# Ledger of designs, part 308: VH-VL binders against o60147

Target 1, 175 residues: o60147
Amino acid sequence: MLEKNKYLYIFRHIQTNQVLLSQGNVLKKTALFQLPYPLQKPVAPNGMRPAKLRKDHWVPLLKVEFPNESMFQSVFMQLLNYRKYRSVQPLTSDLLKLPIPVRRRKIMRQEVPNTIADLADILNKEKFPENSVRLQLSDKSDSEYADWPPSVQIDSEEIKLSRGFREKTTVDEAR

## First folded at step 15 (VH-VL)

Design kc16 (framework fv_dargistotug)
Fold by ESMFold2-Fast, scan of step 15:
Structure kc16 (fold): chain C 175 residues (1-175), chain A 120 residues (1-120), chain B 106 residues (1-106)
Amino acid sequence: as target 1 above (175 residues)
Amino acid sequence: QVQLVQSGSELKKPGASVKVSCKASGYTFRSYGMNWVRQAPGQGLEWMGWINTYTGEPTYAQGFTGRFVFSLDTSVSTAYLQISSLKAEDTAVYYCARGTPYLSFGFDSWGQGTLVTVSS
Amino acid sequence: DIQLTQSPSFLSASVGDRVTITCRASQDISSYLAWYQQKPGKAPKLLIYDASTLESGVPSRFSGSGSGTEFTLTISSLQPEDFATYYCQQDYEYPTFGGGTKVEIK
C-alpha cells in the first residue's frame, strides 16, 4: 500500500515551462495560485470567471518519493517558499527591454531549471539517509540542472498519473 | 531554424484512406503542441484539432471526430493525420502548425501543406 | 463555437497606403487573437499574437490592437510584398479563423 502523502508530483506546462507542485497525482484548480504569471486573461465584468485549469496542457516533470510524511511536508513547504522568493526578485535590464508578453514567456521557461535546482538545494541541506529519496524524471536529462546529494537515487521508470487533472477523484490513485 | 516538412500530394478515390506526415526539426518536439488546419480549394482556414506531443493525447474540433486520427512518432519528431473513408468534401490542403491552443500565442510555424484530392 | 467576422472581405490599395482590417468575435475573447498572412500557394505566416504582440521577424509596419470583441490589424505603409490574404484567429476556446481579407495592390 503506497502512502500518498509521501509523494510529491511536479508538473510542467507543455509549452511555457511553468511549474505546478502537487501533493498527489491529480492537479487541483487551487494549484493555479502558485503561478506568478497566470495563463488566464482578465475578462470584462459580466463575463465568465477567467481562472481555469486546462488539464490537457500539463505534463509530468518529476515525482519524488520521500522516506516519510514529515520529510515530504518539509521539502514541499520549502519548495513553495523558494518559488515565492523567486517571484518577487527584481527583473534584469535585458528582460525589461522586451515587450511584456515576450518577457513573461522567457521568465516562465526558466521555471523547470529553477524548480529542479531548488529541489536539489533543499535536499542537499536536509541530509537525508543515503538512497532514501527516490526521484523519477520524465526526461532524465533534466537531472543535469543540479548536483544531487547522496540521499537521492534517480529512477528511469515511467511516472504513472491519473488522466484527470481537474480535481478528478480516482479511488485507485487517491492513495 | 524551426521547420515543419509535410509529405507530398495525394490523389485518392472515395472510400480510401490517406496518412499525411509532418516532420519537425529545429526545436524540442515534445515541448509544443501540434495542430492540424484544413483549407478547401479557394476557401479559408479551418482548425481540425491538436495533439499534445508529450502525452500523445489528441483533441478534435467539432466535425473532425471519427474519420480523422492524429498520432505521433516521437522517435523521429513526426506527427500524422490519418483520414479514413475519404469523401469528395475532404479535398483540401492540410497543414500542420506548431502551437498549444488556449494560450493566445498563435501558431508560429507551419508545414508547407499537403494537397489531398478525392475524386468524386 | 466562437465566430470571427472579418471586414472587409477584400480591398485594393496603393503602395504606401495605411490599411486596416477588422475582426469581430461573437463573444468576449479578451486578447486571445492572432493575425496571419497567407500568400497564394503558401502556408500562413504568424504576424501578431495576443492581439498586439508582433511576432519575431515581422516588419514593424504591421501592428495589432483591440480586446474583447473588436480587433484590428494595421499595415502602416503597404509594400508590394504585402499582397496576400489576412486571417484573424482566436484560441480563447477551440480555435476558429475569420473568413479572410484579400488585399490587392492597385
Scores: ipSAE 0.335, ipTM 0.766, lowest interface PAE 3.7, mean pLDDT 85

Design kc17 (framework fv_dargistotug)
Fold by ESMFold2-Fast, scan of step 15:
Structure kc17 (fold): chain C 175 residues (1-175), chain A 120 residues (1-120), chain B 106 residues (1-106)
Amino acid sequence: as target 1 above (175 residues)
Amino acid sequence: QVQLVQSGSELKKPGASVKVSCKASGYTFRSYGMNWVRQAPGQGLEWMGWINTYTGEPTYAQGFTGRFVFSLDTSVSTAYLQISSLKAEDTAVYYCARGTPYLSWGFDSWGQGTLVTVSS
Amino acid sequence: DIQLTQSPSFLSASVGDRVTITCRASQDISSYLAWYQQKPGKAPKLLIYDASTLESGVPSRFSGSGSGTEFTLTISSLQPEDFATYYCQQDYEYPTFGGGTKVEIK
């Protein structure tokens, strides 16, 4: 039995710092359901469908390699739950006094540190073997948003952002 | 070896309730979502909803709210489907199927099915 | 909900034939499509997921193709054990199944 997935890819939006999770190095339109704020006005009838995905607007933030599909799915499901929980929490009084556009920008910019902290929290709670989870970042300094458990090994090589890699990390728009 | 074993067939009268079980083995129960799929006699497959086995949160498709309840007993790796106030149109084979929606993975393991017959 | 339309609903074929089944989605579902085989009295069996990826243990004569709104399941050389009903299924939104295609002996 071959494993379907053992990699989690996390992408950030280059302008807003909004975060998307993906099971592979290609973002699918369905990932846009994760966003609390649409990148553009939705065209869909009920407004609940994702907006069009712009492949050149998303870059890899980090890649996580798990030892098997079961561990990947466990962490992925928990991370989605953490993101949902954050999206329904009451806003602080400081945020509520800001104009709506400014407030949204501040909330969106926190998604990168929040997602990294949530990932680390989940990995600290799980009973994974030492050095079993490999973490590779586009910018190693982003690892400073959290304290990592012994199960995590941070790769010495950063994810290189090149033309070829960028093309293969987003939805193919060729029709 | 991944296995999903469902409870046996049920014959019920209209207005009764039924609880179908789906016992999982051969994998980490909480790591994969569990779906319920219905197939009326001679008809196609109909997705009823799923339950997130990690959080316990159920999601129901349109038409399966109210009388249908998904639940779990993680201590015995078992998922349950309860149908209250049974109607003749509930007569069908009910399947549990392993999979987390929205990932394009498909449902890669299925229970053998439980026939629920509702007759007056 | 996203609707999936399968064609044909019925197909008569002989052993050795190339069989093609089509699934059309009411909207763009990217590659979020799976194919299942169901024999009478049995649970469905996953054949293909993510539109074109063959499930482990499934014979290589089965293949899937397509993206967006049009998808195809192909059986390159039909065998006796392949006479069954085939279903497509999407999980781009709430999962839905196509109406099925019954492959019968000529």
Scores: ipSAE 0.006, ipTM 0.546, lowest interface PAE 11.4, mean pLDDT 80

Design kc18 (framework fv_dargistotug)
Fold by ESMFold2-Fast, scan of step 15:
Structure kc18 (fold): chain C 175 residues (1-175), chain A 120 residues (1-120), chain B 106 residues (1-106)
Amino acid sequence: as target 1 above (175 residues)
Amino acid sequence: QVQLVQSGSELKKPGASVKVSCKASGYTFRSYGMNWVRQAPGQGLEWMGWINTYTGEPTYAQGFTGRFVFSLDTSVSTAYLQISSLKAEDTAVYYCARGTPYLSYGFDSWGQGTLVTVSS
Amino acid sequence: DIQLTQSPSFLSASVGDRVTITCRASQGISSYLAWYQQKPGKAPKLLIYDASTLESGVPSRFSGSGSGTEFTLTISSLQPEDFATYYCQQDYEYPTFGGGTKVEIK
């Protein structure tokens, strides 16, 4: 049986540090709608090209296991809302003094710390049962971006998947 | 300070194998792709491919499959290029260069280059 | 592969001259173009990325322009240290380099 809504898979872009959230261990092209700064520009022989998901650019950041689909859906939707809220906040004076390309790179690099902090904030507010949510990180030091509630159990082993979160039983939607 | 330091020059006979190293420092190794670029004597630059430093997955340009292998040792922040069954046409300076393709960011840091000479 | 054609292949100019190098792509690449400087016996150095963005530490006399298939690198006032070969490079698809432009300075 397909266990599609029990896990939240969080990916980061290898170099820009932008974050994508996924319900499955393989990213879909629709995930690109989450990005405030598109990575692919529209160019083709006819002058236009749809954005392409470069799956080889995305690496695992964090895997969250929830005890049930309801808890997953609640946290997933709240995390998307936190990200939308962040994208419309005014820029600081320090950022405004930077050239646009440099400014965007600095903003993007903060998505990993921000996403981890937001996840912890949501889990702290939700009051889930002790040890009911399991976190497995690619780099355990990333857990230091936040204070975690008693509901969270951080796996002692880091993610070492060679092809992101790929598992043999997961359907690939690459297109 | 970002630095890429490559291994020293190699003189090999046809049919031999060579392994070039590229040691990175001054940044988070697994947060940037690593490219390999070749330059034959008196010729221009030729992109060979890149390796995802997090996953270890290589991508090779056309013409650089089979005899050419990209690999990593993440514990020492080092990327490797191995060339098997060396031919005279492999004589070139081989560069490693930091960057993830398809971003329009360019390759912003380069190793000093490793000259591989294949002659009898 | 996307092919890049540079013009001219060779250029001779005096100190203080304005130098222009062009790069043509075989298909549209938006702004996915970078320019590099390579001095004899040295590794290439990134000058410009995203067609027109100057890399940190690169002198302001260097500038890039263009989009789609036609791109230009300009050196507004050539200096003795600008003796080098210049390469354009795209990464819209598998990266490829232009053939290079050798700039001789007297």
Scores: ipSAE 0.406, ipTM 0.797, lowest interface PAE 3.2, mean pLDDT 87

Design kc19 (framework fv_dargistotug)
Fold by ESMFold2-Fast, scan of step 15:
Structure kc19 (fold): chain C 175 residues (1-175), chain A 120 residues (1-120), chain B 106 residues (1-106)
Amino acid sequence: as target 1 above (175 residues)
Amino acid sequence: QVQLVQSGSELKKPGASVKVSCKASGYTFRSYGMNWVRQAPGQGLEWMGWINTYTGEPTYAQGFTGRFVFSLDTSVSTAYLQISSLKAEDTAVYYCARGTPYLSYGFDSWGQGTLVTVSS
Amino acid sequence: DIQLTQSPSFLSASVGDRVTITCRASQDISSYLAWYQQKPGKAPKLLIYDASKLESGVPSRFSGSGSGTEFTLTISSLQPEDFATYYCQQDYEYPTFGGGTKVEIK
């Protein structure tokens, strides 16, 4: 590898709408540490079986191309900090009155709008050059969750990838 | 209101092919996996596999590779099951069911079923 | 594949009875178990998911319990509309269904 990473890949879970950030176009098992609500439970005895990354559950949400690795790292770290901040905030009394499964589904469904809004907020605070950041979405309507700064160019072409951002894989293979 | 509506019953001869449709409404089609479940006459339920409605990627259970094909038309929120080279043992009610496997969420909405009868 | 064994395969009961159906998995599936009700000529209906969570709109007389390899579905006071076949289903790996338990009127 001769070139440093300039891409941020954002995945969403097909059904729960939970979000994973990745420095590569393929999700790694360690990305699961980002989730406030685990998708797979440890099994008895004593919970020693590790969580499994179900790559076929994750779909591309958006891809961000930065001019250099320094800008990428700054934005990536800020997004992780925003997510950490959200996870430690007290829940509203309205949410606390809901049954736990209903509460969690409501919180998880907002992760896509929240992540997009957070990304835009970070990019608005940074004073990057005009049209220096390229944003490509799987669904262009998701760009409407935020107001974007002049530094952002939204690609007219939507993402057309199978299984996340990677090349098409064998459809018959058992996971 | 979530609804899955399947195509009508089919009577086919051995060696023919059949294509069953499952039209979804009342929810965001690309945000839930779609499963296919078979039930032979007088028998229990058998999971055939699922298709990721966002990517179009199918996953087939053991025993349902080759002759069985899952596909989508996202423009009309419809999933399809195609069975080629039909055999008498393919006679069953075929159900589509909404859900993403491996979440412990179960399949919370089902089509009414399509009876496929294979006889000479 | 993970095998699910239901017992009994058939039971005869009266309205008002407490009914219990057991599902045993061939390996540890944690709580990745759902229960369905199927009436003749109809599609299955989800009753319980995640071993013990009641699906929205399902009467409170239905409950699920268990974890690991042993699971039970309980109907606390059987009603006329509860005469049906019940299936357990796991999705810890590729989904599989139990063989079913037919609940018939005495």
Scores: ipSAE 0.309, ipTM 0.778, lowest interface PAE 4.0, mean pLDDT 87

Design kc2 (framework fv_dargistotug)
Fold by ESMFold2-Fast, scan of step 15:
Structure kc2 (fold): chain C 175 residues (1-175), chain A 120 residues (1-120), chain B 106 residues (1-106)
Amino acid sequence: as target 1 above (175 residues)
Amino acid sequence: QVQLVQSGSELKKPGASVKVSCKASGYTFRNYGMNWVRQAPGQGLEWMGWINTYTGEPTYAQGFTGRFVFSLDTSVSTAYLQISSLKAEDTAVYYCARGTPYLSYGFDSWGQGTLVTVSS
Amino acid sequence: DIQLTQSPSFLSASVGDRVTITCRASQDISSYLAWYQQKPGKAPKLLIYDASTLESGVPSRFSGSGSGTEFTLTISSLQPEDFATYYCQQDYEYPTFGGGTKVEIK
């Protein structure tokens, strides 16, 4: 609960398997700019309007608790760099043979295993103290996408979210 | 191997209630939304709404508020449609269909349909 | 909500014919359109999604085209099993279906 303890929340889209990173248990609309493929058509293709954040479309994948802000910042920024690296790589010939919607779906489906593998890779490289990082997974089987270092404690406890983990706590339609 | 199996036909009197089930198998139930679609005799398809299978939150189309309730039993991978205060105009085949709206992927698996007949 | 208008509502065709069905949206829906086939007494079957992507297992004689407000489903060489009712459906907003096109034997 100290300001020195930082949390990383990772959310996944219920159908597309796309992943969003958040510094807290609140998912902001601006997080949608992390997505290379929009979940819905934007109002203005020129980027004047980002895709709308829809309720019920995002669920927690995992939560990471770090012992201090410095360690959190290091891991968070490295995850963002891994995501950028993946987004700029040329597509394989196998993927280019697929129709655009099938290709995008296949790429999006890999974001969960890729993000988990990237997280584990970063934690293995950083050599944090034993049991200093707490990892909570909504589905413990997702931990099998990677080998975890001794610094990580894995719990499958329910991830508790605030009522306002989305940009708006209430939507007029939901009244 | 994705299958959606619905409960059998129902014959009800006006004012009664009916609960239609849709049991899913062959995939992770919580990962795909479930839609309800109605088709009145000799008419076209009409989307009633969907339920987020991960959160349990239903969304109803205009015209399907009040008497219609979507629910889940995740322990048996089953979605439910309940209609209260049945009227003759509710006579239709009711389908469950797998899909998440707004993604342009369509509904890729459908239940076989449940005929609900409301007559005096 | 978004309205979809299909034309024709009904057509008669012979085996081997090229059949074209049109779906018009009341506003721009980009490529957020799917096509379904429904045979009497059966549930609808997804044929095409994202306007032009053929669903796995669907014969290549089916194709979809269009974007924005005008969409077309084409069956290049009609087979006996293709006599059915076809529906377009958008999910750009709350999903809506077109009125259907019944394709029957001439």
Scores: ipSAE 0.000, ipTM 0.464, lowest interface PAE 17.0, mean pLDDT 80

Design kc20 (framework fv_dargistotug)
Fold by ESMFold2-Fast, scan of step 15:
Structure kc20 (fold): chain C 175 residues (1-175), chain A 120 residues (1-120), chain B 106 residues (1-106)
Amino acid sequence: as target 1 above (175 residues)
Amino acid sequence: QVQLVQSGSELKKPGASVKVSCKASGYTFRSYGMNWVRQAPGQGLEWMGWINTYTGEPTYAQGFTGRFVFSLDTSVSTAYLQISSLKAEDTAVYYCARGTPYLSYGFDSWGQGTLVTVSS
Amino acid sequence: DIQLTQSPSFLSASVGDRVTITCRASQDISSYLAWYQQKPGKAPKLLIYDASSLESGVPSRFSGSGSGTEFTLTISSLQPEDFATYYCQQDYEYPTFGGGTKVEIK
C-alpha cells in the first residue's frame, strides 16, 4: 500500500533534469505547475497552463521516508518554498549573457543538484533523531551534492514504484 | 564528445533475424532517450520509435510493432534494435539517434548507420 | 500521424545564392520542428531545432522560421559544402520527417 503521508518522491526529467516533487509514488499532471519552464508549449499565449504530462519522460531521482506525517509535511512544504524562492531570484550576469534557449537548458540541468542541496539544508536545520530519515537514491553519486546530517541514513537500493507510478497523460482538447 | 557507434553491415535471408547495436559514449547514457530511424535505399528518413534509457520502456511507431524490438544494456551504454522474420522491404540503413521526443529539441547526435540487406 | 510536405523536392542553385526550403505540416505543430542536413553516405546532422534555434556549431548562414503549419529553412549564401538533402522533422506527436529537398549544383 502507498503511504503518501510518510514518503516524499522526487522525480527528474530524463533529458532536461527538471525536478518534480510528489507526495507519493504517483506523478500527477498538476505537478507540472511546479515547473518554471514548461516541457510542452502552452496552448494559451499567456504560457501559464502546461499542455500535457508525458509519463514516459519522468524517472525517480530519490525517495525519502520520514518517521511521521508531521516531519514529512514540514520538509515537503519547506522544499516547495525553496524552489519558489529560487524561481524569483535575479539571474547572474553570466547567465544573462547566454541566448535564452542555452540559458534555460543550463538552469534546468542545475535543478537536480539544487534540489538535493536544498533537501540536505532543510534536514540539517530540522533537528530530527539520528538515523530517523531514510534516503534512497537512484544514483548514489547524487548524494555528493550535499553534506547530510546524522538524522539521514542513505541507501542506494532501487526505488520500487507501484503500477500507478505515472498518471495517464491528458491533453487540452482545445488544441 | 558525444559518439554513437553502430555495428557493421548485415546481409540476411528472408525469415532470418538481425540485431543492430548502438554504443554510446561521451555523455550520461541514462539521461537521453535513444531513437531508431531507418532509410530505405534512395528514400527519406522514417522514425521507428524510441526507448527511455532510464526505464528501458520502448515506444514504437505504428508501422513498427510486432517484429521490431528495442532494448538496452545500460552497463555498457548500448542500445539494440532487433528485427525478426526479416522481409525484403526491411532493407535499409538503420540509424540510432540521441534525443527525447516531444521537446522540440531535435536529435542532436547520430550513429553512422547500419546497412541491413535482406535478399533471397 | 502528422504529415510533413517539403517543397521543392529538388532545387538547383549556385554558390552565393539565397536558398529557401518550405515545410508544411498537416496540422498545427506550434514550433516543434527541426531541420537536418544529410550528405551522401552520411548520417543526418541537426541544423535547427524548435523551428528557429540554431544548433551549436552550425554556420549562421542557416536560419529557420515559421510556426503552426508553415516553416522555412533559409541558407543566406550557399557554400559548396551545403549541397546536400535537407529534411524537416516534427515531434509534436510521434516524430515524422518530411520527404526531403535535394539541393543540387546548378
Scores: ipSAE 0.007, ipTM 0.623, lowest interface PAE 9.2, mean pLDDT 83

